# Ledger of designs, part 6: VHH binders against UDP-N-acetylglucosamine transferase subunit ALG13 (ALG13)

Target 1, 122 residues: UDP-N-acetylglucosamine transferase subunit ALG13 (ALG13), of Homo sapiens (Human) (q9np73r231to352)
Amino acid sequence: LFRKLTAKDASCLFRAISEQLFCSQVHHLEIRKACVSYMRENQQTFESYVEGSFEKYLERLGDPKESAGQLEIRALSLIYNRDFILYRFPGKPPTYVTDNGYEDKILLCYSSSGHYDSVYSK
Key: E = the ipSAE of ESMFold2; O = the ipSAE of OpenDDE; V2 = 0.75 times the mean of E and O plus 0.25 times the DockQ between their complexes.

## First folded at step 1 (VHH)

Design y7 (framework vhh_7yz9_2)
Fold by ESMFold2-Fast, scan of step 1:
Structure y7 (fold): chain B 122 residues (1-122), chain A 121 residues (1-121)
Amino acid sequence: as target 1 above (122 residues)
Amino acid sequence: QWQLVESGGGLVQAGGSLRLSCTASGFTFSYYAMGWYRQTAGNEREWVAFISSGGDTTYADSVKGRFTISRDNAKNTVYLQMNSLKPEDTAVYYCVAESYYLRDTSEYDYWGQGTPVTVSS
């Protein structure tokens, strides 16, 4: 396994996913926008995971300075038809964040600081 | 300043054993997963074994049952015990410290200089 570092900013989840999908971090804003739009169009699926106003949550999520996490991973799994495997702890087996039955995977790692990077196998 | 100092490499006959050591300084050893990669002439580096900060281990299929990784946090040292060595284990072995727990995402994985292992038949 190899870890590919993403830029240190609040968009790191979208950067790590961009790297997995497009071999480049530059599409992170496009992915963020797709995530927001999908969640808005599927509000009934996602609103129960959000505390308070769902619309205000999505308004914040659209800002590149706002961090994203596992709820967004669930949405992105459905958007891109890939299941997410997350390496959270050094030397431990990964967590299967989603289990939608998709053949293709997205491999990420997550640090204690709340930062996401991409993972590649040989 | 950080350092990883590898030792224990050398020449060994097929079926023999070697123990590699890697001593770390200049960072908080206990936060890092420690591991070993190897590189044969003309090939890319391949992962061999990792041990988490908590002591959980994982191995490449090619070495399972033959190699054992361990760590001693008091000595800032990771070990690779290599048993039943085969000629195809001949490589330069690299110690690596990888952290998924860094607060500063500008921090990087640390690599040793490499230690050669030659297995003759």
Scores: ipSAE 0.000, ipTM 0.129, lowest interface PAE 12.9, mean pLDDT 81

Design y8 (framework vhh_7yz9_2; at its last look DockQ between E and O 0.60; V2 from the best seeds 0.00; counts 0 for: pae E 8.7 > 2, unsure alone 59.3 < 65, grease 26.9 > 24.2)
Fold by OpenDDE, look of step 2:
Structure y8 (fold): chain B 122 residues (1-122), chain A 121 residues (1-121)
Amino acid sequence: as target 1 above (122 residues)
Amino acid sequence: QWQLVESGGGLVQAGGSLRLSCTASGSIFSIYAMGWYRQTAGNEREWVAFIYSGGSTTYADSVKGRFTISRDNAKNTVYLQMNSLKPEDTAVYYCAAEFLRYWDTSQYDYWGQGTPVTVSS
């Protein structure tokens, strides 16, 4: 396993996912927009995890300057039919953030500072 | 708030079997990962097996083929069936649980008190 570093900004999750999907970070904005749209269309699935106005949450999520996390990962898993495996702690097993039964996987590394990188097995 | 209660530890001969249980005080549906670590005196805890919300499982290489992790949602309980036990499996086994939340939190939110497993030669 090795890490492929993503740009250290609020879009790092989407950048890392972009890297995993397309071998390039350049699609992070498209992925973010897809995530927002999907969550909006499936509000009943996600709104219970959001404090306050769900629509306002989505409005903020649409901003490339806003960070994203597990909720968006759950959405993106469903969007792209991939389960997310997250490496966080050295010497610890990875976490299957999503477990929807998808054969295809997205491998990410999440640092203690809240940064996401792409992980490759080879 | 949450508690993990372990049971099932004890003495067993090599080659024998043992079944550990870990019961969560709340709904297991809110837990996206639950499983077991083990620790021997003077050593760090090592992960053993985990089961995720979707039913997927993962095992340490040392226990693959011998241990099986499962869950009973109705009982909010996770089980570790340990077969073909070896003396090197002797340890205190700890239940751990992770809750679905933003990733800025720690990996394992809650731990059990531990249950000792001793495998004699």
Scores: ipSAE 0.015, ipTM 0.324, lowest interface PAE 7.3, mean pLDDT 88
Fold by ESMFold2, look of step 2:
Structure y8 (fold): chain B 122 residues (1-122), chain A 121 residues (1-121)
Amino acid sequence: as target 1 above (122 residues)
Amino acid sequence: QWQLVESGGGLVQAGGSLRLSCTASGSIFSIYAMGWYRQTAGNEREWVAFIYSGGSTTYADSVKGRFTISRDNAKNTVYLQMNSLKPEDTAVYYCAAEFLRYWDTSQYDYWGQGTPVTVSS
């Protein structure tokens, strides 16, 4: 496995995804916006996993300074038709964050500091 | 609060088989992944096998080909079929579950109490 570092900011998840989709980290804002729009349009799929107001959750998520996690990854899997595999720790199994049966995968690793990077295999 | 209840442990001779079960209850959210760790005396827990909501499975190298994990989604239950058991498989086996609303970088979100398995020669 090869790791490609992303900029260390709150948008690192979207940067890592942008890198794997478009070979560049620069599209992270567009990916974040797509995520928010999809979740809003598909509220019934996502709202049960959110505590409190779903509208406030989406408003927060739209802020580039806000971190994202598993729920956003599930939405992005459906948007881009790719399954997400997350490597957390040496010697432990990867997490299939999504398992929708898509042929294409996005591989990420997650550091103890809460940072996402892209992972590539040979 | 979630409960994970393991069962099916016991004493078997080497070469024998056991089937472990783990049932999750008390959830208001869907379980994303369930699986098994094991722990021998004086060691940290090691992962064994996991099954994800879509049916994908992952196995530790030490059990590939001998253990099979499966799931009954309707019951939130996973099974670990352990064949060709060896004395080194002796351990306490712990069920683990991961939920969609939580993100943990180090560990699974919930654990059972454990079910002991002893394999004698």
Scores: ipSAE 0.011, ipTM 0.307, lowest interface PAE 8.7, mean pLDDT 77
Fold by ESMFold2-Fast, scan of step 1:
Structure y8 (fold): chain B 122 residues (1-122), chain A 121 residues (1-121)
Amino acid sequence: as target 1 above (122 residues)
Amino acid sequence: QWQLVESGGGLVQAGGSLRLSCTASGSIFSIYAMGWYRQTAGNEREWVAFIYSGGSTTYADSVKGRFTISRDNAKNTVYLQMNSLKPEDTAVYYCAAEFLRYWDTSQYDYWGQGTPVTVSS
């Protein structure tokens, strides 16, 4: 496995996903927008995982300065019909963040600094 | 607060079977990856088996084909069915729950108290 680095910003999850889907990180804002729209349309599925106002959560998530995490990964799995596998460091088993039964996968690496990168197998 | 309570350990003869249970309390169970680790005297904890939210499983080579992990989300419980037990399986078994945060990438790990399993020759 090798890691393809993403830009060091709050959009790194969406950049890593853009890389996996499109071989380019430039679509991260489109992916973020798709995530926000999907979560809004499926509020009853996601609102129980958010503390406080769901509407304010989505408003913040639409800002490229806001980080995304596991809840967004679950939404993106359903949007793109892919399960997410997260590699944290060598020697540990990969984490199946989602496990919806999709054949295709998105492979990500998470660093202790809170950063997402894309992963490829050779 | 999350608590993991383990049961089912004990003394068993080689070739026998045991079923370990781990019940979680205090939060949403179905989104956690659940697993079992074991620790032998003088050694670090090693992972044994994990089960993910959708039911996918992974096993350490030493137990593959003999142990089966499963979960019951309605009961907030994860199980480890241990068959064809060997003296080498003697260890303290720990239940673990692993979760990624919603709005950051930090991990939360929760551990049970540990349940001893002794396999006699």
Scores: ipSAE 0.024, ipTM 0.344, lowest interface PAE 6.7, mean pLDDT 82
ESMFold2 (binder alone), look of step 2: mean pLDDT 76; pTM 0.761

Design y9 (framework vhh_7yz9_2)
Fold by ESMFold2-Fast, scan of step 1:
Structure y9 (fold): chain B 122 residues (1-122), chain A 122 residues (1-122)
Amino acid sequence: as target 1 above (122 residues)
Amino acid sequence: QWQLVESGGGLVQAGGSLRLSCTASGFTFSSYWMGWYRQTAGNEREWVAFITSGGSTTYADSVKGRFTISRDNAKNTVYLQMNSLKPEDTAVYYCARDSPYYFEGTDAFDIWGQGTPVTVSS
């Protein structure tokens, strides 16, 4: 395994996913928009995980200065038909964040600071 | 204050062997996870092998079965034994002190050595 670094900004989850899907971080804003749109279309599924106004949560999530996490990973798994595998510690097995039965995977590395990078096998 | 000093690189024929050493000073070596990375011209630095403070090891798929990482806490030294070397292993090899939390990439804040070049001729 090796780690490909993403820009250290609030869009790092979407950048890491962009890298896995398109071999480039430049599509992170399109991925963010797809995530917001999907969650809005499936409000009943996601609203219980959000404290306060769901609509205001989505308005904030659309801002590239807002970070994303586990809830967004669940939406993105369904959007792109891939299950997410998260590496946190060297020598330890990864966490299977989603298990929707998809054959294709997205491999990410997660730091204690809340930062996401892409992971590749050789 | 903290430093890593690498040695053991050189020129070797394909199929040959080299042992790299990295001696640490200025920190409690036994408490840290140590790793080896390599970088070829025009490419990003890639992870090669890791060893935890407890001695557990992990390897990149490209080097599994050929490279062995080990440590000697009494000597504050981490080693990379490289067997069955291939021209594709030609790179500058870097010793790194890693966070106990996860793999750090090429822009890692933590301590890096100066690098030791390895050239494998065909």
Scores: ipSAE 0.000, ipTM 0.106, lowest interface PAE 12.4, mean pLDDT 81

## First folded at step 2 (VHH)

Design b10a (from b10 with W101Y L103W; framework vhh_7b2m_4; at its last look DockQ between E and O 0.01; V2 from the best seeds 0.00; counts 0 for: pae O 10.0 > 2, unsure alone 63.9 < 65, grease 26.9 > 24.2, SAP .682 > .668, placed apart)
Fold by OpenDDE, look of step 2:
Structure b10a (fold): chain B 122 residues (1-122), chain A 119 residues (1-119)
Amino acid sequence: as target 1 above (122 residues)
Amino acid sequence: EVQLVESGGGLVQAGGSLRLSCAASGFTFSDNYVGWYRQAPGKQRVVVASIYSGGSTKYSNSVKGRFTISRDNAKNTVYLQMNSLKPEDTAVYYCAAYDEYGWTPYDYWGQGTQVTVSS
């Protein structure tokens, strides 16, 4: 396994996912939009995890300057039919942050600073 | 002036095929990742397929096995072969070009081409 660095900005999650899906970080904005749209259409699935106004949450999420995390990972798992495996520390077992039974996987690493990178097999 | 011009869209019956083309001008996209996106009515634009300079391709799960993206750098054109079309594929399809890192503040988009799949 090796870590492929993602641009260090608020879109790092979507960039890393873009990398995993399309071998490029360039699709992060459209993936973000798809995530927002999906969550809006499935509000009953996600709203309980959001404090305050769900619509305001989505409005914020639509901003490429805003970070995303676990909730978006759950949504994106369902959108792309892929389960997310998250590495936190080198040499330590990863965590299946989603377990929807999908054959295809998205491998990410998550730093203590909240930054996401892509992980590839050798 | 940089331009991306999509063509090849139209009305087709379910199970049919279409081949979209995107002709680029004003720049050479051989050094860029190129992608096809689509936007259905009332939905957000989503990525469908992408191809990078080296020729590697990736597809969304919804179109995998049915759609094929390819590029002809000599013609500065990217294609999307769409087979086994479904009503769910109905959307405006857009061509986009980016640098490999996505750091550019400006991306290039075409005007889009309508694809309608009837049941």
Scores: ipSAE 0.006, ipTM 0.255, lowest interface PAE 10.0, mean pLDDT 88
Fold by ESMFold2, look of step 2:
Structure b10a (fold): chain B 122 residues (1-122), chain A 119 residues (1-119)
Amino acid sequence: as target 1 above (122 residues)
Amino acid sequence: EVQLVESGGGLVQAGGSLRLSCAASGFTFSDNYVGWYRQAPGKQRVVVASIYSGGSTKYSNSVKGRFTISRDNAKNTVYLQMNSLKPEDTAVYYCAAYDEYGWTPYDYWGQGTQVTVSS
């Protein structure tokens, strides 16, 4: 397996996804905006998982300084028709973070420090 | 192995009350989202009440003021107190949990408990 390091900032999830989808980290803002738009359009699917105001959550999520996580991954799986596989533990098999039945996968590594990197397999 | 088991459903007259329970095994509720959902025949499953790891709660407009969600961490159980029941509350009620601190491939769901409100 090969890991491609992402910039260490709050946008690291979207950077890792951009690398996996487009072979470049530069599209992370576009991916973040797509995520926010999709979740807003599909509020009934996501709002129950959000403590407090859903609109305030989305406003914060749109800010590049704010981190993102599992709920955003569930949305991104539906947007890009890819299931997410996450490597977290040395010596353990990865887990499927989504299981929507897509053939294409996005492979990520998640460190204990909360950082995402893109992973490649051969 | 994670299991969620709903109980407390039944037949009740309009205006009455029921208390639903969701007991977990293989999973601890104390640091996790838990929601109560309901599905009437031919309708989409919808959330009616949520309780978050910090203890705050959220309710759908249709049940606010009548239903109360609560959590007893010592008993690893979440409750839904349903008062002033209406025939429109008739549905199968499900509890679901979402692991806010872990990465799992899915929400955990119970098998459901039937609530029928007559009048």
Scores: ipSAE 0.012, ipTM 0.495, lowest interface PAE 8.3, mean pLDDT 81
ESMFold2 (binder alone), look of step 2: mean pLDDT 79; pTM 0.800

Design f11a (from f11 with H113E; framework vhh_h_nbbcii10_fgla; at its last look DockQ between E and O 0.06; V2 from the best seeds 0.00; counts 0 for: pae E 13.8 > 2, unsure alone 63.2 < 65, placed apart)
Fold by ESMFold2, look of step 2:
Structure f11a (fold): chain B 122 residues (1-122), chain A 127 residues (1-127)
Amino acid sequence: as target 1 above (122 residues)
Amino acid sequence: QVQLVESGGGLVQPGGSLRLSCAASGFTFSYDSSYALGWFRQAPGQGLEAVAAISTSGGSTYYADSVKGRFTISRDNSKNTLYLQMNSLRAEDTAVYYCAAVEWYSGDLYPSEYDYWGQGTLVTVSS
């Protein structure tokens, strides 16, 4: 396996996803906005996973300086019809973050510093 | 936690040699690991320059044109240590040298792509 590095900023998850969907990191803001919009439109699906106000959570998530994580990955799986596989440790099996039954996958790795990059098989 | 600690810097005359070491802790170098390990330097008042890089498998190396033939990067995975042998040193090699690492190495070797950094060790080449 090899990784495609993303810019080291709070949008790294969305950059990695943009890279795999569109072969370019440039659409990361649009993907973040789509994630927020989808979660807002599907509040009943997501609000139970959020402590406190769901609307405040979405306002935070919409800020490009805010990081994103596994709840956003669950939403993005549904938006783009892809299941997410996460590599975290060299030599360890990856984890299915989502298992919605989609044929297409998005492969990510997650570093100890909280950074996401795209992963490609050889 | 992950730490990188450089050592071996100091004052040396032009034409001399130094060997820098970078001891890693909090993760292990592995021959099967997909890490890039590298040396970077920053001269006074200048930007950060990539000097050399190596995978932990040892199959891929990179050297800046300015150091080719004079510097050798190596690693000892059993000691979890990265090395830079610097020969035929010149005044323009004066800089703070940093050890750096990134997991799942397969991309470009820019400073912005490295996750872990040491504190730096000063090399001064002067009469």
Scores: ipSAE 0.000, ipTM 0.134, lowest interface PAE 13.8, mean pLDDT 78
Fold by OpenDDE, look of step 2:
Structure f11a (fold): chain B 122 residues (1-122), chain A 127 residues (1-127)
Amino acid sequence: as target 1 above (122 residues)
Amino acid sequence: QVQLVESGGGLVQPGGSLRLSCAASGFTFSYDSSYALGWFRQAPGQGLEAVAAISTSGGSTYYADSVKGRFTISRDNSKNTLYLQMNSLRAEDTAVYYCAAVEWYSGDLYPSEYDYWGQGTLVTVSS
C-alpha cells in the first residue's frame, strides 16, 4: 500500500475520493456538490450529527474552502456505493468507516494533521 | 504509476563523498504544501532514521543532528529529482538510504509505511 499525495487544501477529502473513483482529482467539486445535494435530500439521516442549522451547514459545505470529514464520508459511501477504509496510523489496521456491505472500496489515508490522501494498493 | 528510484550509493572511504539521487515519477506536488521530500536511512540492526528533508512549500529543510554540516539536500523540479550530497562520510553513515515524500507538519516529519518509498541504495563507508 502506498499513499498517493493529494493537494493539501480544504478539498482534500473530495480530491482523494476523486482519485479513487476516477484516477484524477479534477472531479472534487462535482463530488462535493453531489455530497451536498444528497445530504440535503436525506436531511433526516444526517441532521442529527450537525450542530445548529443544517441548511447553513450544507451551505458552508458547498464552499470549496470548507473542509469535510466523517459525515460526508458516510454520505459519499451511499452516493457511490463504496465502503470507506481509512488508514490512520502506521502499523495499525485500517478502520472501516462505513460498513454498508458494498463490494467496492475507497481507501483513504487520514494523516495526523487531518489531511486526506488516497491509498494506492497496486 | 508512482515510482521512486534511488541511485548513487556505493562503497566509499571515511572522509569521502557521495551524491545520492532520487528520481520521482507518477505524481506531482503542485498544490501540496504540507509535505517534505526526504532522505531516510536504515543501518544494519537499527530502525529507520530521518536524515534530511526539504519542504514542498519551499525553503524549509530538516537535517538530523548527526549529518548537519556534512549533508546537503536539494531538488531539481525540472527533473523531478531529489539529491543528497554527503560529504565527510563516516562509518556510522553506513546504511540503506531511502527517499520518500512524507507529511511535514509543524516542523516535524511524519514518515509512514503508507508513503511511497524507493527501493533504497546502499551506502557503505569503510576503510
Scores: ipSAE 0.014, ipTM 0.291, lowest interface PAE 8.0, mean pLDDT 89
ESMFold2 (binder alone), look of step 2: mean pLDDT 77; pTM 0.791

Design f11b (from f11 with Y31W; framework vhh_h_nbbcii10_fgla; at its last look DockQ between E and O 0.06; V2 from the best seeds 0.00; counts 0 for: pae E 6.0 > 2, placed apart)
Fold by OpenDDE, look of step 2:
Structure f11b (fold): chain B 122 residues (1-122), chain A 127 residues (1-127)
Amino acid sequence: as target 1 above (122 residues)
Amino acid sequence: QVQLVESGGGLVQPGGSLRLSCAASGFTFSWDSSYALGWFRQAPGQGLEAVAAISTSGGSTYYADSVKGRFTISRDNSKNTLYLQMNSLRAEDTAVYYCAAVEWYSGDLYPSHYDYWGQGTLVTVSS
């Protein structure tokens, strides 16, 4: 396994996912927007995981300066029909963050600093 | 949390040898998937310079041209320690040497790609 470095900013999750989907980080904003739109359309699925106003949460999520995490990963799994595998700790097995039964996988690593990167197998 | 602690620095004469150690904690060395590790140095009044790195993707090593053939980077997984064997030391090797690590990365000689750093150990090569 090797890590493909993504920019260390609040869009790192979407950049890493963009890398996995398109072999380029340039689609991170589009992916973010898709995530927001999907979550909005499926509020009943996601709202219980959000404290406070769900719409305000989505408004913040739409900002490229806002970080994203597990909830968005779950949404994006459904959007792109891919299950997410997350590597967190060296020497430990990864976690299947989503298990929707999708054949295609997205492999990410999550650093101790809270940064997402794309992971590729050799 | 990840912590890197360098040791082994000191005063040595030109042509001499020195072995630096970097004790890592907060993670374990592993060959399946772990951290890329590297040595960097900063001479007085100069910027940070890459010295050597060892990859996680197969144990590949990288060396700066200035140290090739003289320095050897290695690691002992059982001790969770990174080493830098420095032979044929020169005055221009005088610097503070830093150990660095990055998670899940293949490794390279770019300091900006490393996330964790030790406090450094001083190596002085002088007659």
Scores: ipSAE 0.039, ipTM 0.484, lowest interface PAE 3.0, mean pLDDT 92
Fold by ESMFold2, look of step 2:
Structure f11b (fold): chain B 122 residues (1-122), chain A 127 residues (1-127)
Amino acid sequence: as target 1 above (122 residues)
Amino acid sequence: QVQLVESGGGLVQPGGSLRLSCAASGFTFSWDSSYALGWFRQAPGQGLEAVAAISTSGGSTYYADSVKGRFTISRDNSKNTLYLQMNSLRAEDTAVYYCAAVEWYSGDLYPSHYDYWGQGTLVTVSS
């Protein structure tokens, strides 16, 4: 496996996803907005994972300067009908963030610094 | 964001018991469903050693061979607290004990897999 680097900013998750879905990091803002909208529309599915106000969480998530992570990945799996596999530790099996039964996968790696990049097989 | 504070360390005689606590605050996600927890220790002049871990749900526990049958890890999610009950203490249990947490992971005995760490509490087992 090899990784494709994303820009080192708070949108790196959405950039990595944009890269795998559309072969370009350009659509990261649109993917973030879709994620927020979906989670708001489906609040009963997601609110139990969030401590405190769900709407405050979504307001934070909508700001492109704010980080995103595995809860957003669960929403994006449902939006794009792809399951997400996360490589976090060298030489260890990946984490299946979602296992919704989709044939297509998005492969990401996550560094100890909190940064997401795309992963591709050779 | 996440803060972990250990307490309960001290001096005990061999064969004695001690209970460590780790209070958690500042977490973004539901404590009981989103965080796996662990206890790790460092003896003087040694590297970090795993002691025990507990899954996000609390349904799975993991123990280093050196502590099995003597130590019990548990979590009280209503109080946002992790515990380590240490029985039948031995001199080789002397160490600084750290609690640790990781989001969105099932938990294990590898310290590099944990993102949040407490300051440590010293346990000394000596006659």
Scores: ipSAE 0.128, ipTM 0.575, lowest interface PAE 6.0, mean pLDDT 86
ESMFold2 (binder alone), look of step 2: mean pLDDT 83; pTM 0.843

## First folded at step 3 (VHH)

Design c2 (framework vhh_vobarilizumab_d1)
Fold by ESMFold2-Fast, scan of step 3:
Structure c2 (fold): chain B 122 residues (1-122), chain A 119 residues (1-119)
Amino acid sequence: as target 1 above (122 residues)
Amino acid sequence: EVQLVESGGGLVQPGGSLRLSCAASGFTFSDNYMAWYRQAPGKGRELVAGIYSGGSTSYADSVKGRFTISRDNAKNTLYLQMNSLRPEDTAVYYCAAYDESGWTPYDYWGQGTLVTVSS
């Protein structure tokens, strides 16, 4: 296994996913936009996981200075038809964040500081 | 300065074989991790196979047993031997070079070579 670093900013989840999908971090804004649109179109599925106004949450999520996490991973799994596998610490098995039955996977590494990087098999 | 030039793409029948080459220049080839990626229409790019400077290899599950990645450090060339080709292997294949550990965020890419698997 090896880790492909993403830029240290609030867009790191979308950068890590961009890296897995397009082998470049430059598409992170398009991925963020796709995530926001999908969640808005499927409000019933995601609304209960958001405290307060769902519309306000999506407005914030559209800002590249806003961090994303597990809720967005659930949406992105459905958008890109891939299941997410998350590595958190050396020598331990990863967490299967989603299990929607997709053959293709997105492998991520998550640090305690809230940062996402891409992971590839050796 | 870094240049990666792919060649060997073309039309092949299902069950056939094809060998892709990638000529590298502008960096110390023998010290770099080299990889083949592919992108089919309507899909994102995916890692197909990778090879470390020390010779260790990795493969996507969909190509294990069918594809073989290799390198010739004396010629600064990366190869992908593709056997038992299937229609779903149809894609543009890209050569990439980056830090062996994969820890850096930068990679270098070739222009790509089209592989079409069809009767």
Scores: ipSAE 0.000, ipTM 0.106, lowest interface PAE 15.3, mean pLDDT 81

Design c3 (from b10a with E100R Y101G G102E; framework vhh_7b2m_4)
Fold by ESMFold2-Fast, scan of step 3:
Structure c3 (fold): chain B 122 residues (1-122), chain A 119 residues (1-119)
Amino acid sequence: as target 1 above (122 residues)
Amino acid sequence: EVQLVESGGGLVQAGGSLRLSCAASGFTFSDNYVGWYRQAPGKQRVVVASIYSGGSTKYSNSVKGRFTISRDNAKNTVYLQMNSLKPEDTAVYYCAAYDRGEWTPYDYWGQGTQVTVSS
């Protein structure tokens, strides 16, 4: 498995996804914006997971200095019609983070420092 | 394997009360988000009450002031106290818990408990 490294910043989840979708990390801000917009448009689905104000949560999520996680992965699976597969340790089977029945996948590697990278079979 | 088991549903007259319980095995509620959802025939499943790891709670507008969610960490059980029940509260009620762990980020759902409110 080939691990394609992403910039070590708070946008690494969106960078890893950008790499999977567009073969470039440069679209991470567009992906972040799409995630925020989707969650806002589907507030009833996501607001229950957020402690406190959903509006303030989305305001923070729109800031590229804020990290993203499981809730955002669930939204991005629905936005891009792909299920997420997460690799953590070499030689161990991956974790199937979403299972929405999509044929196409997004392959990510998650490190112990909370960092996301892309994964390819080449 | 994680299991969530709901209980306490039943038939009640409008204006009555019921207390639902959600007991967990293989999973602890104290560190996790837990929500009560309901689904009426032909409708989407919607959240009615939530409790977070810090103890803060949220309620849908349709149940505010009537329903109370609480947690008993010693019993690993979450409750939904339902007062002033209305026919429109008739639904199957589900307990859902969200594991925020890094290794297996799964949603756990119970099988549901039927609540019927007669007019």
Scores: ipSAE 0.040, ipTM 0.430, lowest interface PAE 6.0, mean pLDDT 83

